# VHH binders against Uncharacterized AAA family ATPase y4kL: the designs that were tried, part 4

Target 1, 330 residues: Uncharacterized AAA family ATPase y4kL, of Sinorhizobium fredii (p55530)
Amino acid sequence: MARGELMKKLLASYGRDEDFRAVAEQIIDEEEKKNNRVLARTLRKTLEAGPQRTQSAPKALAPLIPFPEAAADFVERIEPEHNRNDIVLSAANVRVLLGLVKEFRRADEIRQHGLKVRSKMLFCGPPGCGKTLCAEIFAAELGLPLFRVKLDRLISSYLGETATNIRKTFEFARKQPCVLFFDEFDALARTRDDSGEHNELRRVVNSLLLFIDNMQPKGFLIAATNLDRSLDAAIWRRFDEVLWFDRPEAAMIGRFLKLKFKNVPVAFDPARNSAALEGYSFAEIERVCTQAIKAMIIERRKQVQERDFNRALQDEARRRAGQARLAPMI

## First folded at step 20 (VHH; from y1 with W104L Y107W)

Design a1
Fold by OpenDDE, look of step 22:
Structure a1 (fold): chain B 330 residues (1-330), chain A 121 residues (1-121)
Amino acid sequence: as target 1 above (330 residues)
Amino acid sequence: EVQLVESGGGLVQPGGSLRLSCAASGFTFSSYAMYWVRQAPGKGLEWVSEISGSGGSTKYPKSVKGRFTISRDNAKNTLYLQMNSLRPEDTAVYYCAKESGSYLASWFDSRGQGTLVTVSS
């Protein structure tokens, strides 16, 4: 193919990484055939030095078994939008997660020794502390599709439907390596405490717990809860690992602020305000950062000013104070 | 074969009372919890009451608590539902249901043909 045609193909493949690579390799091969060895080498080096797209583990395109249409109401696939650089975790959580990844990669060897692989995780912590984000990034690191289960939708007020939905969900998860993420797992606990709720809900919960107990996922099951105290000891025992997502300390806040302003021109050191943000969730802090950045954009300034950040913080503080008024001290 | 036959349904005025019966056969009646469930027009099945095999424990949803009473006569293999202070929203087909022996299955494995209760002025 004429050099010009390959260039056209290369440009046309922009945004399609696999196609781009394929065309690039063709170009390299052609240059090699032309005895342009130096150029071929340079091009190969450049192609390899390109942002190491983490060798997406051959997306073993395990034919994504399409999620049954019937489950679409309560199960959704989450596409990864974030990577490991987009999250701030405690040292303990990092250690545990890395250990889980290693264990997963050597799962067959571990099983050959007659040992069980950890596959069930419980994420505990207040809302906005990164549980969902962590699940997303974890799945991405493993190269596994992430499926979020909405428990509130799964639990139907109508008899018989919930059990079927639960079964379908677990059957689906057994068919392929995936990360199954149960969000708002505390919804189950609430059903236990309300003496007035339908025994059916208790049964449903028990059924769900039984499925969790008996499930041997090819990937991971993750349950996220905002209420650690409400979970029965029996629930805890069913999980292989527990991760705590606490409100960030000053040091973590500092890292998070640096992360959020990494690509934004700032006229101040955001980390200086870490102490002022103690007690806030990552989500709340992110909101502060976002509002500060928006102020810069709105006013057509070149840099985020400290006043922008302070104003955003004041607004968030006000919001928090308002929420505290509404939250009945359970 | 498990058989459940409901009776006692009918038309009643708001504030009225009705007593439903369910004759059970084909299984050891006293060994199973029994349920009343109902289905209103255009709605799904709703749990109405539960009674343990021995009859020592009963449960009700908030919607019927204080108004409905479930009971059983194990000697007669009969389940009862006393419904007092009936409301229009109680209008439904009422079913007697047998507890499932499996937690993996539906909470009930058998139900009757149902008896219609209509609460209307």
Scores: ipSAE 0.048, ipTM 0.429, lowest interface PAE 3.2, mean pLDDT 85
Fold by ESMFold2, fold request of step 28:
Structure a1 (fold): chain B 330 residues (1-330), chain A 121 residues (1-121)
Amino acid sequence: as target 1 above (330 residues)
Amino acid sequence: EVQLVESGGGLVQPGGSLRLSCAASGFTFSSYAMYWVRQAPGKGLEWVSEISGSGGSTKYPKSVKGRFTISRDNAKNTLYLQMNSLRPEDTAVYYCAKESGSYLASWFDSRGQGTLVTVSS
């Protein structure tokens, strides 16, 4: 078999570890048949020492593989920087996400029994409560590339172009196992937006719903919205699961505080403030933590002091209430 | 059990006004944001207005801003929508809705039966 044919097979096996290993063995055998024993031995040692992948989860080679031209304007590849140890999730959300992972791992068997695999998720909740981070971590835990849809590129003032852009985006997602992510999904599906023309947005919504209904992803489609009240109710029925990202309760706040101070010297137990922070978003709590750490640095302290945290908390409470902006001047 | 009962709909001429009411029970009314949504014939649900639990913050889409006013009376557990300068495009069934729950099904269970508003000559 010609070396070109084996190299073609090797590239075609991307993301399928058993196929890759089979082709790698063919290459090694070919070199042994050519009496290139040193090279064959070296290749075998490399194969045996390399990462062991028993599950077929593709890994995108974005720097070495050309980005498909059909999708170049409408999606961006998001490189994961976080893992599951960097997020705090409710027990209910963890159970749903783990169930989806298990279902994905056995998807072919489920389909062989004539059943559908859940693949379309809606993340709902107020801003700053971890929806985008969760999508990133979910894709990373599955070993799937994450592609975020560029909303400003997808929408055009001409209906034909917008429908074509939606089709190209969904065709891109069908060609590979991936997580396709729509952040701010209500901006696309809303009939009450202040931009553009109401008739054009209605036609965009209809086109989007058609593609979502007919799509069977090889991975997942995730839409994130900050408020469920902004979406047409018919849209919600198109999703297999809805995950709620509410403001955290005290136990989750305590875990989040410990997470944010894990590599920072502290002179107090931050988790003691969990009850005082109920009603705050994760983003607001993170800002409190960041301000307290900055105060340590500015005042040249060795540890974050409880007074630094308390000042940051007071500042955040002022910003939430808005009362400092409205307070009368003397 | 959450109960929301809309009233005040009817037939009105273009340029006219109506005031919708929503009587709420089965939950602590003042603790939740409330909404008006509408559904025109053959269309999906459209958000019309939002009011915070205290009543201190209100929001409207451009389609109704300046014409519609949401309000609430937390002592009477009642939500209101004052609709002025009505147009034929405002013809719809209007629903009040409680701040969303944990799942889509609970959101739909937390809206009333609706009241029909027809704007025509």
Scores: ipSAE 0.000, ipTM 0.109, lowest interface PAE 19.0, mean pLDDT 74
Fold by ESMFold2, fold request of step 28:
Structure a1 (fold): chain B 330 residues (1-330), chain A 121 residues (1-121)
Amino acid sequence: as target 1 above (330 residues)
Amino acid sequence: EVQLVESGGGLVQPGGSLRLSCAASGFTFSSYAMYWVRQAPGKGLEWVSEISGSGGSTKYPKSVKGRFTISRDNAKNTLYLQMNSLRPEDTAVYYCAKESGSYLASWFDSRGQGTLVTVSS
């Protein structure tokens, strides 16, 4: 085939931008004719950005890495803004979390008996049901810093640095007891059918699960995923605990509404709306509450009126209908 | 049943070279990507190379790129790792691994017992 000739011509065009571009366009056209349209589109985007990009960064750019160096680009510190009084949790989740706190506070004694301390948790459930907030509050209750891993930075690695970047991230977390948090872990927990289209994600997952298996955190590692209960058994077996964050039932919704209106005057009993809100996430219910409170402020009333809440609920139902049309699987 | 047997490890001076081999059986070797991973004393496992089923695509982390070369002979069901310009920090037990199509469900169950490489004077 002519593929070897195109590669030879590409190499021979080194330093000659016009010739390089011409050969690159031939390669892209050949991939389009082979019906590799995804690859061809990716190559086209790279070529169109290339003449305007620095392609080979000199070693001099390494000193631009901000201190602390090794993993600072891949984690961010999350400052605590909430405490345990700001969240509604199931009784089952409260029991697990309290057990983990007790175990952590006695960790040295447990290790002296040759036993391991639970340190790796998986949070599962639909979006907007409190997984991230729970991780924040858990870290705050333990007095531990919370570091969120920037997954997009790990995936964007070039030149096969994926395993090195994950190692740097874990080494960063070992500097002090901390909670290391991986949000949106579901991209990493896919079935065999998805792996053929996501080779870079597969490499990230392989490296990450290797490090999870071998890591002994001085604090905790928490991964959060939106996957349903059909998660690959190999994934959940890597964690010491799995916590489920389901959409709230009416009793939990009532407690959540009481919490959200705790410091706000109301002219009605918000808990009477609990049944109407079944099927909504906590994030959606919070938006209803917030919009009702804003309506009181805008209209200069002293109390939130039931009509303000009902209008906010109608608006939320409209937003849900619109979202369902756009992305049934999302 | 999948079986992977590593060999070729030993003691080497800094700057030297070694070639590791992995004999594979119990599966269609050419259908699967293969990996080398290593574990240094007192450290966790580190991925050090990957090769596609056909052998046409290879990948390396920064720590070994340019010094290590992964290859395979699909006719002999054998995976290789050529290690050049060896450094003391390359001292580790080296494992070959077959990655399953499903995530990591069988990843560690599909590796050999390892071969020790020691880089020292």
Scores: ipSAE 0.000, ipTM 0.156, lowest interface PAE 19.7, mean pLDDT 74
Fold by OpenDDE, fold request of step 28:
Structure a1 (fold): chain B 330 residues (1-330), chain A 121 residues (1-121)
Amino acid sequence: as target 1 above (330 residues)
Amino acid sequence: EVQLVESGGGLVQPGGSLRLSCAASGFTFSSYAMYWVRQAPGKGLEWVSEISGSGGSTKYPKSVKGRFTISRDNAKNTLYLQMNSLRPEDTAVYYCAKESGSYLASWFDSRGQGTLVTVSS
């Protein structure tokens, strides 16, 4: 778009913060494309420094109630390292997430009308498709601390500890607005189906589900699963929203590639290889990109060459083929 | 009152065998699943074996599968654990435990005083 048109859009977006930001970002991107890096950087800085309408300073995060020492083993605070620009999401997921953010911000008003606020989300998709990253960014957007619950650690081999750990986790989450993130939630589902497992695991799962049902978080509860088919209907009903993290399509791959090479000199258009990466997870694609960049560094070249990318892709393909040999999809 | 009394523990050499017994009283024995659990020195309680009320179903962790056998005599209100091919790692106090009637509570609501099993050369 011509600079003039973008300016018109920018002016027209005055008062619409989201639109304004979107147009501003487009302007920044255009300047970057024009190799006006200094200007782009300045604009970005200005955009970030702009008067964030004092949305009421999220009340100074009341000193995070320290995790009870006992929960430290299975609950981890994740510091935000990424922002919305570091993730590629489907249009559907973006829409849902933005809606959730808006709802959260107006939660009191919604509750005054006797309506429930959505607060429980299920992230479904194969490994490496950005579920954890999305949770991180989502929490950051809300200005809420993110706490990751390691289910494997929570489920202790020692009798009686698991129930206590679950209780402690939920009690902690009730005390402060936060995002509670359960990774590898499918581990619980597997336990239900395995007739050979100890009854304790079933009880643990049931206990966890009960807590999920009864929990009214001041923030959000997010569960991430790699196995959508393994979850029974009872589990699905417990969540207010379900987000699908599918393997990226060519268009998403292209965006992701652009993102990964944004700050790296390249002698080719990475997006041209989008089709070749269909079927790969974001994590796999990232490995390809990283490997290509490493090749440039190792050889002390100024730019990543297409050959670097292709070689990296071949290596990843080989890896994938090997995994398929080891893990027959039962 | 639920009472569980374990017996049969002792010192055995590696590769040896031992049979534990648990006498149960104070509840309808056949109506509850029963468990063997153990606690090694400095470690928490570990599940060792499970048997259904009828005795028709048994479960074992990988650590003891193929070596230990749980059984019960409902007429005698007695639970058994046959332990074969014992290893030093099996050294622990072994407890008989009764299935809990509550899903929200511990998987067992009662256990005995335990019997010590020591596997040492």
Scores: ipSAE 0.078, ipTM 0.453, lowest interface PAE 2.7, mean pLDDT 85

Design a1
Fold by OpenDDE, look of step 20:
Order: sequence, then structure tokens, then C-alpha cells
Structure a1 (fold): chain B 330 residues (1-330), chain A 121 residues (1-121)
Amino acid sequence: as target 1 above (330 residues)
Amino acid sequence: EVQLVESGGGLVQPGGSLRLSCAASGFTFSSYAMYWVRQAPGKGLEWVSEISGSGGSTKYPKSVKGRFTISRDNAKNTLYLQMNSLRPEDTAVYYCAKESGSYLASWFDSRGQGTLVTVSS
């Protein structure tokens, strides 16, 4: 391959470490073939000296137990894309999560004392406040695979199949150390109120709750819900821990903003705008940040300007106002 | 012993109508919701209709809504299913089923032997 094509590939692989390395090695090989030994050696040294992003992919401690074919339809493995540095959590949540990690690591000792290990968590809070991200990072910290339950697939039009599907899912989770994640758990709860298919959904939910209650996972079960008030007290009692993901306070927002602009040149202190973002979810704030960064790129500027941020915030505020109009005046 | 005996099945052309009946005995009929369920060849049991014990509330899946009507005569301990605008996909064995006392497992705790409905040109 012509040197120019390899260079193009190298540049195109920027951010993809494995691809980058592969292309770099090809370049090195080509230089060796051209008898440019000094250059090849230097390139190799440079490639090796580059920050080995120790993607210490936490060696998924648990041998990927082949997905029993039966559960594959109902669960999705989520590969970790984030780490503990990518999330902002309340002090309370951090404390609880760290405690859970410690407990998990000493689970055998705890059980020897005849005590139960906490393994079921309920994540509660409005959308966009980091519940799913937290589940991902938590699983990664434990070195456990994360499996998201496909609720839509569990629900069958055929009688008894939903219960069977649920059983299969829980059996799967029981057999291996993993984090089983139920996202939008409230979707199941809401179905209890919907007039048309009411009985089936109630049964499904009850079945699910029964399984949750009886399950002793080798890892963790996490359910995430956007609804706090509408959840039956019976649901809450089935979980060992409840984590609240509220809209971030100014201090948390400040940390989040710093995080989002960490690798972006800025001409202002993003954290100074934390108060203006109170009431916004992390997801909404992220959109603001992203739009501000895009403005810099579009205008070919070297730094994000405060005006970019302010404009983005105005746009997000407009969006939020529109959503409020659609919310049924309860 | 709970007994449910379905009748009224048969061969009907597409667009035709059929009325099924279920004779119930062995329990207080009016105290239980009743269901019609069906099973097509090679498929699982599908819920077709539901009626409350008093008959005041009825439910249907989207697949049969507007075409099927469930009713009951509590004095006669009889459940009915009026099927209109029948389609080939409605071909199945139709069962009358009694509401289960348990919310956890099955919709029903008893069903009849079924009656075959075949919709074919």
C-alpha cells in the first residue's frame, strides 16, 4: 500500500486504538521492507511508548458462559464504554455503591456468618439522571458482565409464555455472576393501569416480582424506574437497596461540566454556569455542552466561547418548555 | 368438579359468522371472570376475550376487537362468543376458561375440551 494510503488509514483510525495499532504496525512493516530500519525502529518505539491505555478491560473475571440459547432472546449484553470517571454521583450514592462493592468482594465471609448479601438494587429518578450509566459503571467496577433485559421481548401474546420467558431470564442470571439490569421497570408497573390489557400485565408484573423476590443472584439485579410515587410499596420491599438519582445540584452540575469540557478548549469556566442549569438532568446538560462544542467546530474556532454555551442553554430551555406543554396537566 | 363444555364450532367461510357457547358447572359461575382462548395449529394459547363475573366489563385483544363479542348468561351458566367477520387466521380450537383464583401463574385454572373453528374458502 502506498505510504499515503496508510497514512490516511492511520489518521482515520484515530480514536480506535486497536485499529490505530494495526495500521501503525503495517506502516512499520512497510518501512522495514523498504530498509528504513532506523525509522521503523523509531516508530515501533514510539508506538510502544505511547500511553498504553491499559484498557485494563477488567478481565471479565467471569468466563463468558456461553449464553444459553434460550435466554439470548431476552437479554442483551452491554459492553462497558464508560468508567467511574465518566459519572457524577451524589455522595450518598457513592457511599452506598462502594459499600455494595465491598460487600460483594467479601460475600463468602458474610455468608459464613449467616448473613445475607445485598444483591438487589432499585434505581429511582427522573430520566436522564444517570441510572443506566451507573448500572454500566457499577458492573464494570465489579468486573461483571452487564445484561439488559429486553422487556418487550419477554412479553408474549401467548398465555404462559411470558412467565416462561421470565423464568428463563432469571435462570440465566442465576447461573453466572452478572449484573441483570431492568431498564424502564416502571413500564411494567404502568401497564397495570392501562385498561385494555390490564390483567395480563398485572400477572406479568406479579410473576416478575415473585422471581425477583426468590432470586439469589451471584451478582446483582438492578431495576431502574422513572417513577417514584407510583411504585407499589411491595416492589420497594423486594430490593435490598434503593438509590435515588435526582436532578443534580449546582455542585454536581459544576463537576459534570468540568468533566464534559475536560478535553475541549474553553475560553470560559464552565462551572460558573452551574446555577443556570439547576433543574436540568444530566442528559439535558450534556446536550447543552455538546451543542456548544459543535458551535466551536462549525465556526472553526479554537475554543468554545461562553456565548456558545449560553446559546445552547437557551435552545435547551426552549426544548424543555415545549415538553412541558405536552405534559398532561394532572 | 369444574366442568366447561364448548360447542358451536365448525367450518365457516371467510367473512362468515359463528357463535360459540360454553356450558359451565361445578362452580359459582357469576363469581368468576370467564375467558375465551384459542390455539391455532403449531401456535400457543392466545387470549381472545374476557368478561367479568357480572358481565359488566369485557375486554378484547386488538386481533379480534370489533369482530368478536363475549357475553354471558349467569342464569343459565353459559358463556358465549359471537364471532363476526371471520378470517382464516381465526382458525383454531377455541376454549372456554375460568378465571384463576391466583394472580401469579395462570389466567385460568380450568378450561374445556375446546371446539374447532375452521375458517376456509
Scores: ipSAE 0.222, ipTM 0.666, lowest interface PAE 1.4, mean pLDDT 86
Fold by OpenDDE, fold request of step 28:
Structure a1 (fold): chain B 330 residues (1-330), chain A 121 residues (1-121)
Amino acid sequence: as target 1 above (330 residues)
Amino acid sequence: EVQLVESGGGLVQPGGSLRLSCAASGFTFSSYAMYWVRQAPGKGLEWVSEISGSGGSTKYPKSVKGRFTISRDNAKNTLYLQMNSLRPEDTAVYYCAKESGSYLASWFDSRGQGTLVTVSS
């Protein structure tokens, strides 16, 4: 085919990743045949370096059925701002998540065999350990819109509204492939144990759990909890998979530090400080990094110095100590 | 058909007391928890009290706890709400409601026509 025709095909395939790749490969092959080896290699490298658009042709996100306006108060669409390179996960979590992605992609085949696809996940771990970020990135990897459900807003003091809100949320999630993310799910669990809490809240929680159990999402339901100990067996049984977001170990901290300083000139090896950050959440560590970088900027220096990092760490430690003092008072 | 008929509402001064009654029919009264709910002008429906079918367990929101007392007479198929130390913010239409038999349904599946309670000086 004439170079011009292939180019035309390439341009026409824009947005169709599989077709685009096929045409690109054809162009590369033709260049190889023409003994333009350098160009062919460069093109191949470029094709490979190009955002591995996961073969899942973003099925033209069916016009996102707008969440009913009434749900706007308690359901929020989260736009993806991060990718898989922006998160540090345990090997176990990576394995599980990759498995879920593969399963999702082969969901029809799995169902044809009469098997159920895993679609309900529980994220457990302390605050700031990347649960929300993971949900975002996971949704993005799948090409699914992410909707965050604000449970505190969903729960109304007015009778009937909460139940209606729950129903609407789940009905919405059934209608389109999406990731539904329930943050602070532990807030619901607490309502079960408090003998003093209104039977209404218990009923709401039970209703929610029933919906979770009966829901067959076309995408995923993710619940995030900070307090795994407060979750009763009934809650655990409702989920197909559980991911643990523990405080990072030294190795993970090192990776995270490298990530945070990747685009920042540093005069020291941040990873050397990994041990000192054990016990901190990713969010806390990020704050340390950010403050160190800010120090560089404020002082108009070319590189972040170790002293900047150490000072930031001291400040964070102080903050943490202060919070610990207040915790018993709240 | 489930029927609930509230009575006993009226005008009372702040600090006053009122007793509401609800006559129930069309279902096995003792088999269901009963509720009092209220709706103030311009506000949504608020839960006021709950009593188990046997009458052995009662619950109240913080807003009325210590002031209101729910009770029932299963022999008479009647629900009661004793309201003491009434406040202007207690002004509302009060409804008796029957517990829903469905887990997926609203908290209640039936309520009465309501009785107006006005607390004003």
Scores: ipSAE 0.094, ipTM 0.516, lowest interface PAE 2.4, mean pLDDT 85
Fold by ESMFold2, fold request of step 28:
Structure a1 (fold): chain B 330 residues (1-330), chain A 121 residues (1-121)
Amino acid sequence: as target 1 above (330 residues)
Amino acid sequence: EVQLVESGGGLVQPGGSLRLSCAASGFTFSSYAMYWVRQAPGKGLEWVSEISGSGGSTKYPKSVKGRFTISRDNAKNTLYLQMNSLRPEDTAVYYCAKESGSYLASWFDSRGQGTLVTVSS
């Protein structure tokens, strides 16, 4: 078909995604027939990546339920801003997460065979290693709303009020397919084992674990903790899966650096710095990248310079050294 | 979001006293241990005192034990530090901080802007 006619069809398909995709595929096919494989490959990549990266219209979006006023003080809805192409995960974690997505999508078939569907996950690892981002992306990939529990609002000085707040939160989550996310769960997990004056928190933890035990989510429950493998075994068994979010090794750092600079012109190879960043969290590495990009913008340069990256790295190293000095609780 | 606002600092002579306050919001104050830390000019942060959520347990390093008293009023969401027998080496910016529940997380990310205490003749 003539290029002019294909362009007319493409413009006429505005607002009709299926028609647009059909015409785009036809254009790509014509370039392949012309033996222009580089262009055809580039166009196909653009088509597959472009409109599928929007944050606001997942095809399998769960039905929206009005946010009930009774739960408003204890949860917040997190709007998805990222997709699976915006995170670096270990191969082991990707395998587990994909398996959970597949189970969820075939849950009725699995239950027909008398089998249970995994729905409760514990994310473990140091802070800044992607636990919250992973929960966001996981919920978005499932088309489920993500609700973060405000633990500091949930806990009160009187156990009866706290238990009621927990109950209201879990009742809200039971009414809809959703991802219920408990960040900073380690404070609660640790206080269960303390013999000190944290008895109010210990009672909260025991109550919360009972609700987790008895809940059968229509989606998922995710708890995130910074604790390592010394976590009480009683807590581990309450979850169907435990995912480890370790600090990245050099290969993952290289992938992360390439991801953070993918749409930013650079005057150096960021991956060269992967070894120097071992021991850093993804959040710390991201801050280095962000500060280097800001330096380019502030100085009105065309490219991020290696000196800007190195200065940001030096600043982060100072920050890490200061934090290590300031952690007397551990 | 956690907010901590320190006040009560100032200039005092050696041997004098000051009382610091920390107004807390954005979390269930009574459920968390609280801390005072300080940073002397050009030096790192130093832990100064700890109080349990209920107020029933307090701890101090040797550098301030017997001179400083931490307390809390859970009804007013306020943390206090009574500093007596002040010395020039107590000169620092004083911060209040909320207990971190994480073995690996920095607890200093939940602190206020600080209040300056200067002990000088």
Scores: ipSAE 0.000, ipTM 0.080, lowest interface PAE 23.5, mean pLDDT 74
Fold by ESMFold2, look of step 22:
Structure a1 (fold): chain B 330 residues (1-330), chain A 121 residues (1-121)
Amino acid sequence: as target 1 above (330 residues)
Amino acid sequence: EVQLVESGGGLVQPGGSLRLSCAASGFTFSSYAMYWVRQAPGKGLEWVSEISGSGGSTKYPKSVKGRFTISRDNAKNTLYLQMNSLRPEDTAVYYCAKESGSYLASWFDSRGQGTLVTVSS
């Protein structure tokens, strides 16, 4: 086997001790075949003396010492609460997602032909436009568990600890088919300045990107970012697909309103408000709908009235104006 | 295209020394800060040094400070890492990296295959 391919396999096995050891043995065998006996002996000694060397415990003591899940503090399992009928997606996004589902279902056959299966997605767009919901529904449609990475727990002021936390998270994802979800991936980009402490954080980000590049997930890795198209193009290239989650246009808003009021009696056609809601996120529109429904319940009325919807919209416009003060400069 | 080629790795005894080199091409070398990072087997990336474009400013983490020296030769487009008093903990693949405007991508686009350093008896 080509020496470069063995080195790539070695790097790709990072955090997977069994895979790493198997590839290291192949490298040693290749050097012995080339009659590099001194190098082969040295590599074998290095492999035996490397990290993870432990004394074996007697078998009777193993069940007395529980082994806590190493990544449990860094991931959160997300239980499905929604299905595909609860989301409005662009036609472009639906096409990409369906293609990924088809590839996943035929993954073994594709790999048998020496081809890679797409497994790494970047979700881009403003907050509240369905990125997290899409990841939930995508995992549910595949029958895969969804694990959200707790970025605040991964990132530490101590560089070595952060790198260890990242490794543990990737080891967790490697052990089972799952959807690993990194929300707020742009948080790593928001720390850019010239201070020496932020140089260390910058190197942690580069470490994370290396792990993503070398990872071969059994399911999917999804990173979600709230930054729009200003994110470095080199980052986009590291993902197999990039999906855009823009604020909805009027037609999508109309479909969303019909869904939110489908099983709620209404005295008006909610779709009439689609144009007034352009520029709003799906989360903001949902809040308008929810507040209107709550007004019906509080006032003990039979139907949601148009005045309830208009009042909720007015309140949302007030909240949106307040949040514009906090919007980042670009 | 930016190319960075690391060399000078090998097997060395504890307490020994190695000098790593990184040949740079495809960009104006003297205009950019340069870095060395390392990745031990089964462990994450660790930053080990940084040098300014002029070579006038260098930085090191506590793990290597006093033992490692980064330098550059802007006439030869070459970055160096002098590693002294090597320990088994220094065993890793060493990579050089170029500064870019977006730190999220600079390592990913501007590293070679690395050079292996093994410290053992």
Scores: ipSAE 0.000, ipTM 0.109, lowest interface PAE 20.7, mean pLDDT 74

